# Ledger of designs, part 6: VHH binders against F-box protein At1g11810

Target 1, 377 residues: F-box protein At1g11810, of Arabidopsis thaliana (Mouse-ear cress) (q9sa94)
Amino acid sequence: MTTTMSTLPVVLVDEILARVPITSLRSLRSTCKKWEASSKTNLVGGKATARKSSHVGFILIGDKICSMKLDLNGGDDFVDTSVNQVSAFDGFAISQLFHCDGLLFCISNNHYSNYTLMVCNMYLGETRLIQNRSLFESYQNFCSYAFGYDSSKNRNHKILRNNSVSGGYEIYSLKSDSWKDLNVDLEKSIHLWRLGSVSLKGNAYFRVIKVIEEGVWEYNLLCFDFTRESFGKLLSLPFESLGDEGEGIMVISCVRDDHLAVLYQRDTLGIWISTEIEPNKVSWREFLQVDLATLDGFPDVFIAGRFIVDEEKQVVVVFGQETELDLNHGNAFIFGRDGYFTSFTVGDAPPEDFTSYVPSLVSLQIDKTGKRKARDD

## First folded at step 1 (VHH)

Design b7 (framework vhh_lunsekimig_d3)
Fold by ESMFold2-Fast, scan of step 1:
Structure b7 (fold): chain B 377 residues (1-377), chain A 123 residues (1-123)
Amino acid sequence: as target 1 above (377 residues)
Amino acid sequence: EVQLVESGGGVVQPGGSLRLSCAASGSIFSINALYWYRQAAGIERELIASITSGGSTNYVDSVKGRFTISRDNSENTMYLQMNSLRAEDTGLYYCAVDFSTLEYWLSQGYDYWGQGTLVTVSS
């Protein structure tokens, strides 16, 4: 009745560790220190130009993680970009990126038996591999993930996953290095998008679809509170969100580490930023609205995927998929006031994901042995 | 929108063969990977075979050399050829899909699971 399964996880873990050389992690840590030093050096307290706009993060192009620096400088159509593949992940096909509290959560699916979840502190050069609860539990492509932390001292960082196959919810704790099942009851009419959770102030915000009747649904937002380990109520959106024919696209992003932004694309492209956001309450203000039909040279087909809001420059940077053009390059668009738009190239393929990044000192080392109290002798 | 319908299950003797089919409506060229899952009584659902859009295949050790996954993009169909069937292969077989980023944005809220097809290996 029983299959011999006990040797498979050890072989898998050893193979994964061999693909992440320690020298690559040290190199990435050096790069992160340069970002910190550059930020401090450029803060010469004299006359600041009225706007400083430098965005640093990780971008997913195809199955590869790249570091990205984006400088939005004051010249006409001038955008300075630096994109470099992160060698620490050269052995992995990365499908998703999440950022919380200076930690990067990565999902790799090279094949079903080599599925890998990992949390990385790129600044410290630390990586924690997260083990599956079952040798044959390889359905991670069908999971919705969220990354956050609770309100305890030193912030216990946690990963939530929902598997639509099993119907269950489970949560991983970095502090205990273990998974546990959650008795979370979410209405069957509410479906979490597999991609699109955003970490904000320790909690995670999901794009959700609420099915009203067969073939009729609407977009909503839902918060998971990592302290209470429960979902909040559905949060109101600043636009009409019925989808059945001509389907609009909703994308969410984090602004200034404490606000949520929503992008809604149909015949126009609208961006709203939260004025206040809590697990059971949200208020919105309009940031930008663009009539895409009025933009000369804009692609006939464009599906927004990810975006960055720059409030100081009063622009939004949108990454997405163009289906009308044979694009051998990853194009991004910048939208501003009074019909301003421009484009720039971000690599050899359209970006699939982007997460902003700031270095942190959060340790990923597992302290499973209490130290014996030393005697002074 | 992609919808999946499984067929081909049945009752067979140990050592027998079955061919499962998964018919996808919509364009399977937009699908990054197609999967066969198995759920047996008292056992959690497990992934047993996968095939990518590029044709790369992968299998759980218990079925390697016995099962073969394939796809026919012109017929929008994926297959699982099962040979040398064992009693432990008994279960409900589901097909599932993983979308490209563009199709995922277009397929919001769509079910990417089939209804399943039952395979019983009878002594």
Scores: ipSAE 0.006, ipTM 0.294, lowest interface PAE 10.0, mean pLDDT 70

Design b8 (framework vhh_lunsekimig_d3)
Fold by ESMFold2-Fast, scan of step 1:
Structure b8 (fold): chain B 377 residues (1-377), chain A 123 residues (1-123)
Amino acid sequence: as target 1 above (377 residues)
Amino acid sequence: EVQLVESGGGVVQPGGSLRLSCAASGFTFSSYALYWYRQAAGIERELIASIYSGGSTNYVDSVKGRFTISRDNSENTMYLQMNSLRAEDTGLYYCARDLYEWFGELPYAMDVWGQGTLVTVSS
């Protein structure tokens, strides 16, 4: 090149970044601050109007991890999507994935119905297989998981496992490469959702059901603090979840790695984003509310599963199922202001999970003394 | 009204057998996953066996190979066949139903419980 990347027009820099593999993005950000700015936002004329919004992450389609890039454009060509199977997992049937601090935590069933736990840094190409305790195997179908890190100097990454059969908890430390039992007190009326915990600022957030009386319950959230190794107080939701006429669908998602979003679907589809989120405190703001009955051409049945918030475009992308038996179409919907909605196809099957992803330099290698080291590249 | 009723508990000697029944009413039985819990004196209630709507089963290690969970959708009844009973199996046995059954995301939150049936294994 005759000029450095930092002296190129923003339009040309964005075109170059769009062609760079996700695994190379971190290296570029360390080299050029203008590229880092371009990858995060496009600000034109002092107003927050995007020329293009891009979302990059991993999705679970069936038992396969795929990388996904979602580009949101204006006009008739509103959305462009690229989905590619990740070859590093070709030998594994993946059932769950979690993201924290640039690391993926994956749970796999192998050909012998044995569960494998692994933590991967996809940018560095590093994988750590997690050794199971001897009593773990028989409880696999009763376990829920969460991924996070403590506030120590090296950000000790940890996995929480809740065995709903025994009611017991245990925690794995990447630093010590070992499991330990954890005594945690939760009220007997509080039940963690088995799937869909979200990592946020090193802690994990769970959907919970609080049983008020037989046949009567409410949705709440609960944070597990990986530094204190304890649960916080019940966190309130921005909507009323008590109902005699059937419970709605609640989904949570991480927004920009520092905020939590909640989607609640009944007759309407509501999206709220946290204004404050800490282990013992939450405050919410409404982002979007859609009356599904007013949408011409919207399917008769739609069950929200996962979602992405794009604050710049003022839209939400919702992945879900149009029927319980429709495994042949991976349709997604985009909802916006003033009754705007459109659809697109992600693949041949609905995504079972989605995790936003940013590459990191967190090393999974352990030196001779058991200490983790940063990778020099 | 949604209801679960257990029966079949009793007193047996070590090595004996019992069959517990859980009769369900007021809901579409075939659509729900169902569970057996037990609670011994001084011990927290634990889930010991599950059976899903499709017939798949799971067990805790301490009962695996000795207990068999089954269901009869035509009779709206779930069973627990308990063989080779040990003193440690003594407790109240409860049947339970999940609050929800959604594709991909099932909380183990039990909203309907039976009243329990007592199993005593003593020599």
Scores: ipSAE 0.000, ipTM 0.362, lowest interface PAE 12.0, mean pLDDT 72

Design b9 (framework vhh_lunsekimig_d3)
Fold by ESMFold2-Fast, scan of step 1:
Structure b9 (fold): chain B 377 residues (1-377), chain A 124 residues (1-124)
Amino acid sequence: as target 1 above (377 residues)
Amino acid sequence: EVQLVESGGGVVQPGGSLRLSCAASGFTFSSYALYWYRQAAGIERELIASITSGGSTNYVDSVKGRFTISRDNSENTMYLQMNSLRAEDTGLYYCATYRTEITYGGSKYYFDYWGQGTLVTVSS
C-alpha cells in the first residue's frame, strides 16, 4: 500500500529535489569571500605568500562535503588544518565530487538506488540539477564520470559518463541542458577507475587498467578531449607497473591547474609532475622519491589516495588509509626530502575526494531556449 | 578473461514462469557478489536482484515474492527463477559482477563485468 522509497517514480523524485532551497548556497559565499580576502591581504602584505603555503578546497568525509584549509607555516614542522561541514548540502548524501573551472560537479546517491547529478557554483551561490533523459541510474549500475569544457569562446562545460546500457558513452552539455550519445570506442581490455578522472585545462584524465592477459594488467593514463569529444591514446607513465598484480597504487592530481602529477606506491612512494601534458602526449619529471621502509614510526600498512603537491616547500601531502579495513580515522602524511615526514588527522573518516577552491563567474542560469547565454569578451 | 553468459530467456504468457541462468568464467566465482539487471525498451537498466558470496539476497520491490535469485558455486552458475510474470517484466536481462581492485577512504574502485543479455518477452 505504501510506496517504498526504492520504488519512488522519477517524477516524484524530481519534484522533491526541485523543492531544495537554492538560497542555502549563498551562505557559502561568506566562506569563499573570506578565503579570497585572506589571499589578497597576504599578497598585499607580501609576508605569508613568500614563506607560508596555504591550500583551500573541498573534501568529502563520509557522505558530506566539507571545506578545508591547510596551512604549512614557513619552514616550521607545524601544520594548521581547519575542516568544516558545508551545511548547504546537509540534505544530500554525496558520493563523488569533481571540479572544473571553479564549478563543483556532485553525484548524490541515496539508499534507494537513485543517482542525482548537480553542478554548483559556490562563489555565485548557484546550483543546477541535471536532467536525465529518462531515469536516474541505479546506485548499483556503476558509472565513470568526467567533467570538463570545450575550447569554444564561452567554454561549454560538459559531463561525460559511461553508458553501461549501450556499452558506450554519453555527454551532457551545460549550454544545451541536454544529453547525447557518443560513438566513442574504448578497447574492452581498458577499464576506467570509478573515481579516476581529474579535470585539467578543460580535458579529463583517467587512471585506467589495461588487462594484458588473465591476472596480468598494467596502469595507464587516458585523456578525454571535450572539444573533439574523443579519447586520446594511452599516455606513457614514468614507472613500470606491468606484472605487479595489483600490488602498486596509482593516484593522479592537478598541480597549479596546468600540470598533472602521478603518485605510484609500492615499496617506495614516487611522485612525478608533467613537464608537457596534451591529450596524446606527455613527458615527466621526478618530484620526490620516498623509501617508506626507512621512515621511523610510519605505519606498516598504508594505502595512498588523494595528494597535494607543494613545489615551493618541496613536500607532498598524502591522504590515505593505514589499513585495508575501513577506519573511522582521517589520516594524512606530509613527505619531504631527506627522510622528512609528519602526520595529522583530517576529520572522523578518510577523505573520499578533494578539490581546490577557485572562484568562478560561470553562470548556471539557462536562457529562454534552454541554453546558457553566451558571454561577450 | 572475465566472461558472463546468460541463457533461458524466451516468450511467455502473463502468469507464466522462466528460469534464467548465468554461466561465469575467468574469476573465483564463490568470492563475488552477483547481480541481475533488467532493461526495458526506452528505459535505463535497473538492478532487479542480488546475491552475496555468503548467499544473502536482495530484490527490488516490484519483483519481491515473484523472483528468486540463487547460485551454485560448484557449477559457477547464478540463476533467476521468475514466477507470476507480468507484461512490465519484458526486457533484456543481464547478469553482472563487480571486481574490487583498490580500496581507499571507505570507497572501492569497481570494475563492472556484464553478459550480453537474454531477452524475456511477456505477451498474450
Scores: ipSAE 0.006, ipTM 0.216, lowest interface PAE 11.4, mean pLDDT 71

Design c1 (framework vhh_ozoralizumab_d1)
Fold by ESMFold2-Fast, scan of step 1:
Structure c1 (fold): chain B 377 residues (1-377), chain A 124 residues (1-124)
Amino acid sequence: as target 1 above (377 residues)
Amino acid sequence: EVQLVESGGGLVQPGGSLRLSCAASGFTFSSYAMYWVRQAPGKGLEWVSEISGSGGSTKYPDSVKGRFTISRDNAKNTLYLQMNSLRPEDTAVYYCAKGRYYGSGSWYKEFDYRGQGTLVTVSS
C-alpha cells in the first residue's frame, strides 16, 4: 500500500503546536541560542571557538526531554551541571531520542499503546509530525529505528524502521514526506538490538548479536547506509564477547561528531574510540579501562545506558540504571585516569538517553508540493 | 540459542481466568527483565507486563493493572502471567519476550527475543 503524506503532517503539526504554549517555543529557541553562545569563546572577527570541556545537549529523564549542560573543570573535582525540562514537549511521554545533522528525532509513547514520531529543529523552532503506517498491521509499538541522511543535494534526511510483526523494513524520507517499503535482508544469524542505533556522518550504526552456533554468539556492529539504503558488512569490536551471552553490556556513542565510541561493561568498564569508521570498516583504540570492583562506593548493580567521552579531560561520563529498589535517583558517574571516580545527580529518575546538540538551519517546512524547503540564510 | 516457548492459552468466557507460562532456555534467565506482549487480530504489538530479573519490580499498563499479574520462577527458568477478569478486548496472541537488561525500568524498554506466542480467545 502506498501512502501520500504531503498535507497531513502540516495539519497535525499545527494541531500539536496549538497545544504547546508559544512561550515554550521561545524558551526552546532561547535555550538553543544560549547553548551555541556558551559553547563559543574568544570571538575574533565573527569567528567563534568552542569551549572544549563543555558538553551541551538533550537528556531524556523518565519520559521528559531536558536540556543539559556539563562543564568539566580542569584540575578540579567539581562538575557544574544544569538540567532543565523542555516544556515544549509537555504532554508527550518521550521514549527515545536520536540526533542527526542538528535535527532531533523523538518517539512519543503514551500508555504504551500509541506512538507518535516527530522530527524537531530546536534552533529554528520547527517540528514535523511523521505519520505512522504499516503494510501488515496497525501501528507497531516495538520497532527498531535509525535516523540519518543520504548524499543527495541538501541531504535527504531519512528514518529506517523495522516492522516488528512482519520482520520487514520501511524507510521514511523527509524530502518526499512519505514511507516506502525496503527490501533489505539480514542473515538469519544476525539479530538487531532493538531501539538502539546511533547516527554518524549520515549513516546509522546498530548494536547486533551474531549467532555462531547454538548457544554461542558475539556482539558486532552493523551500519545502515542511507544513500545505498542497505546494510554494510559486520564490523568487529575491540573486545572479546564470544560466549558472553547474558553477562556483558555494550553501549555505543558518538565522539566529536565523526567517531564512534563503544563501552563494554562486564567485570571491568572498557571504553574504545574508533580511529576509522565507515560502513564496511572500523579500527579502534583503547581510551579507558576501569576495574569497577576497586571503586569504593560504586553501586552493587549498575547497568550502563549512555555515555559521554571527554578527551581533553581524559574522562568518561556514564549514565545508567542502578538497583530496581532505587529507581528514584538519576545518578551519573565520571571515570578517569589513576582511580579518578566521582558522581553527580541529574534528576529524580535514571537518565535514559543523552545526545549532544549543535544547532543547524535545516528546515522542516513542507513546500506546496510536500517537499522539505531548504533554508539558505 | 535463546528459546522462549509460551503455553496456557485457549478459549475462555468473559470474566474468566487463564494462566500463561513461558519456558526460557539458552541464556541466564535471572539476569534479564522479562515481558509479556500481545497482538490482537488486525492490530499492532502491545506491551502488557514487565518484571525485573529478581522479580522484585513489576509494571503494568492501566488496561490490565489489577487484573493481570506477572511472576517468575528463576529456579525453573519460567515466566508466568496470571490473567483474571478477562474481557473480549483481551483476545490476542500473547508473546513472551526477553529484555536486554536486568531492571524492568531499563533503557528504551527494549527486548531482543520473542517467542512464537499462544492464542487467548475471550468469548462466549
Scores: ipSAE 0.013, ipTM 0.385, lowest interface PAE 8.0, mean pLDDT 72

Design c10 (framework vhh_ozoralizumab_d1)
Fold by ESMFold2-Fast, scan of step 1:
Structure c10 (fold): chain B 377 residues (1-377), chain A 125 residues (1-125)
Amino acid sequence: as target 1 above (377 residues)
Amino acid sequence: EVQLVESGGGLVQPGGSLRLSCAASGFTFSSYWMYWVRQAPGKGLEWVSEISGSGGSTKYPDSVKGRFTISRDNAKNTLYLQMNSLRPEDTAVYYCAKTITYYSHGSSKYQFDYRGQGTLVTVSS
């Protein structure tokens, strides 16, 4: 009847509940007795107990999902980090992780041709396994995924996938529990970056590469609107990103669940945060610029992969790879104003992904009455 | 002009070995991640292996891990795939591919801007 996953770790539960408004705590407590007990023993209520500059979420290290709490409140050069493997996923090799509206979308490959797509509500302990259409390892490796929801009153959550081999698009609906083909085409000059579309206000944002001519390309952003089921216009970036053999690295992230941030690394590390972001419009403000050559003790080679913005401390936490050697350990760097720079260790390998997390009451259970099931069919 | 030219394919019996080569030109070879992908008759493209610009990092899917080895010679601008313990299901056209950017890492994270003409590998008795 119900498919359940393990509950969130107590440390993550406490941090999440501390960030929930006091008026909303009763609703969350009524849903899960374990969380109700935890919130009564460890929290006095809502944002009043929340730590400023504390970040919680999920991190992908190798093929394993871990919970992460990152606490920056300890003063200069102090970082308190807690990373714990989520036992609910012990049997799964996770290749991709997406977050939208309190739900996690995970892609697992336990062996070739045995791909598992799943949507999890970790707060409610619910999981929905998504039917695999005839997927082969080749299709999985050439698919781009995005997770979002439409503007209907009950938010129909949807998954977009693009098979870059066939060029076709498909969309899955949680409401109907079914896939449908989608007639959407992109210009041949536009290539979706296959890693890490970002969900924001129900829509998905992709890094894209636009090929201008041989050996000349530029980074852009593109939105998929899950309500209209179509792509928006190319969105402008706050930096010049004409790529050639000396190109920079561009990564994107969510800030406060309602803004997009972009990081661009070349000889400097620049971070910008959107002042407005919609499917066909974006405006940016500069958050931080760091001259990497001026940093004492910074690695000779560093490639940014993921980042977290902390606006209260005016810092960015960047996860990446220090070398292309197989024996790199999981170091992260914190960059701030006036040449502030420090590092800490996350684990045995560089994180492949990170997503912030806030709980929701979105149910993954299907009403098994004949009436509702018949209407969904 | 970017060019990738594969060679080394042929007919081999199950359990046999082949070494594929890819001659690259028209770009700074040592700066790019390189990939082998394959396509069986009537099937889609399948990722086979990837290698970092320095050659220090390699990845394989479970279907070929322990049997195939990717390597590169940056002085010769050449990519290699050593295939051992070949199986009938390894029958495919094998393509050499490069990413659009220097810094694409990992098979689920890459994008191809170019691939070669391919070389046919047939594993049959």
Scores: ipSAE 0.026, ipTM 0.447, lowest interface PAE 7.1, mean pLDDT 73

Design c11 (framework vhh_ozoralizumab_d1)
Fold by ESMFold2-Fast, scan of step 1:
Structure c11 (fold): chain B 377 residues (1-377), chain A 123 residues (1-123)
Amino acid sequence: as target 1 above (377 residues)
Amino acid sequence: EVQLVESGGGLVQPGGSLRLSCAASGFTFSDYYMYWVRQAPGKGLEWVSEISSSGSTIKYPDSVKGRFTISRDNAKNTLYLQMNSLRPEDTAVYYCARAYDFWSGYKGYFDYRGQGTLVTVSS
């Protein structure tokens, strides 16, 4: 009597959801939510040492979307990983991958079609190709993107785009399948950090640079609220970057679907997790601090790109590249308490992105978004 | 305060060469990745070269690789583009552009650009 549904790993719950016919989803979704809630409660209430912790998601390796399963084991072998290319994207060279509400937003730099924007529901096997404004098609490489949804009934999923050439903002709505210009004024001293946004509770959080004086700037966070279609107040970070001038590396990630984590790398590697995060307020707690100089065998040059926090195992998995000149390294590093450090290989190219797999019931078919809906049984 | 001023454009025959220059002022030039980007008549913008703050990392798209060479002189706050074996399809307004170094895993972005210099390749 040691095994109950509420003690199953989240990855197993996600695998079950992925294998269920669409007509059975409502009952299983309720069970899945109960398993997630129960699992989190058991971790808080006990000294539960799960022998294995699993992370399942999508990762961008070179220009290909791959599925990844990462098993964090106790004992002798700490990590086991499997990576498989997703064949549905074989015709596309993917440059960017975003996740919101179980949907993937992908940007393809396909020279034959120039640029293609797609929203994908991997669980339902649905894809929506997004109509581009023809004026912006050939310079999408200069755009920053964010993916989120508003507070309306059934969630209107939206894409924010800032074109660094024009300086303008525009927003796409999945419900209307259309773009509109957005008059958003940022203080001139604030610069968006390109491709550095994470979706959280429907909103997008950006890494930004605030210029204090010429040559003197600091990192901050900025939220875009997809309901209000406006930026919030600058949010403070739990480290000081004033005078950094690009010497440090800052990365953000989503934790437990309701919190942000930030990684700041310089001579140390620090990870903090939000205790409260809303469009106009944030508070932080320290998760891990690592002195990189104390790690035997750590590379002389390492550039953090993406990371995963495992609170149960008290570790962080960091993806990046060992030099800015060596694009063939596919090593990832795991950092833990008391100088714990190990590495594993993901592939022969640096991973550029990672997003946790979450099954979604959101339909991307235009005919299901009207006043009259088809029967969904 | 930030200014990027391009020069060196003009009319050239197919197979010819041009050298573009960009004079930067109002910021610490040596701290930023720099780009050359172009816009052909009736088309969108495309990047044609990328150079890191130190000049150690340089990238080109396949359309210009082997024909164009980007370089910089941090002591003079100047960016250069040497264009060889020019083709009619290289006809465009060429812009000097600035990007912040190293804050994301993506290198194809910028926050300022100049007013541009016209390059016309015709017989």
Scores: ipSAE 0.012, ipTM 0.310, lowest interface PAE 8.8, mean pLDDT 72

Design c12 (framework vhh_ozoralizumab_d1)
Fold by ESMFold2-Fast, scan of step 1:
Structure c12 (fold): chain B 377 residues (1-377), chain A 124 residues (1-124)
Amino acid sequence: as target 1 above (377 residues)
Amino acid sequence: EVQLVESGGGLVQPGGSLRLSCAASGFTFSSYAMYWVRQAPGKGLEWVSEISGSGGSTKYPDSVKGRFTISRDNAKNTLYLQMNSLRPEDTAVYYCAKHPYYDILTGYRSFDYRGQGTLVTVSS
């Protein structure tokens, strides 16, 4: 690699700004006239209702990070999708993608003996590379990760990691650019999913498997509070999830950056949105229930992966694969009321991750470098 | 069904060259990073080389950097490893590997999708 990720093409930033919804730009404060002018120009002539029904984010297809814009139209041209590969990440085999407060956190599985963590601010064109703290974590064991921030005025962004070799937890601080061991108590019957923790209001929400007995497990939801640096209690789910042979699929997603959505698929596909979500408390409302067996032309086997909720259009966009061994299809489905469904194609492989995007002015510069003072004569 | 078939191994003298090939099927080859890994007699798996899905980025450990070159032909679903200036310590079974499998219950991932391997012996 001759270039760092901090040298992302200017055209990519302009394209992202043009695709970002108006409400998502409210926290952006210009650090230079160029960015302010770009933001205003991209909003001129735009339709607020059309932009509010647009979804902008990053999608992981195989090892590639792509920018994605999804427009849900009200007519015959219901879906308009734009997917553009972000070549600046070509040096890395990306396995996971997280978003928190306008920052992207990426995990790269670059080889058997090590992997690289990256935090990127696409809006400022800044990247921080974070290598593994310990080489003992590297051999074919994939850690569980979470991304969030504490409640301090200037938000200290943090990464939680489970060390699968020692069984312990570690936390990284962006402000101090350092790892520390974390004493957390989590029952051994609870296993964190390595893919799909979601950042929400500074905290991270995990899909977890609770082992009841041999061959029997259930899905649960668990919050890690980055302010208190501790796990909350298991949170109630709006469905029964006792697993066995033929277990259902559970997926979580953010809605409006302040609510959590959960998708549960077995013979039906149900979507619920939180009405209240805090580290030790949740309440749910049903958004959509689809009986997959009644849909004409729907695949015999479908495994839901990631999803986007559009409350204004009353639909859900679900990315998934049509068989568990079929890696040749990049189809997505849109489900709506009264048996409505349609499909569109996203790449040539099932998406491994997706996250919405909101721009941020959070600096990734190492603070201790900027605090150095001349101590010469 | 994911299938990886390695070929091109054999006996070669120190300082010699070999080119390994891996024919891939059962998945969208261009969407996945690919790896060469090796296992010397009585030792564990060692990472040898990595290439991104597009072929635009490659990585090597210091033990083979400057001597080995990984490449791919996405139109032919084939992965290659060009091995130059071979040393006795390069003697190993070489495996082609793709993205790890995810185990839902444990959350564990493993490289279960490897080929049968091809033996490379560097000896006079």
Scores: ipSAE 0.000, ipTM 0.161, lowest interface PAE 12.6, mean pLDDT 70

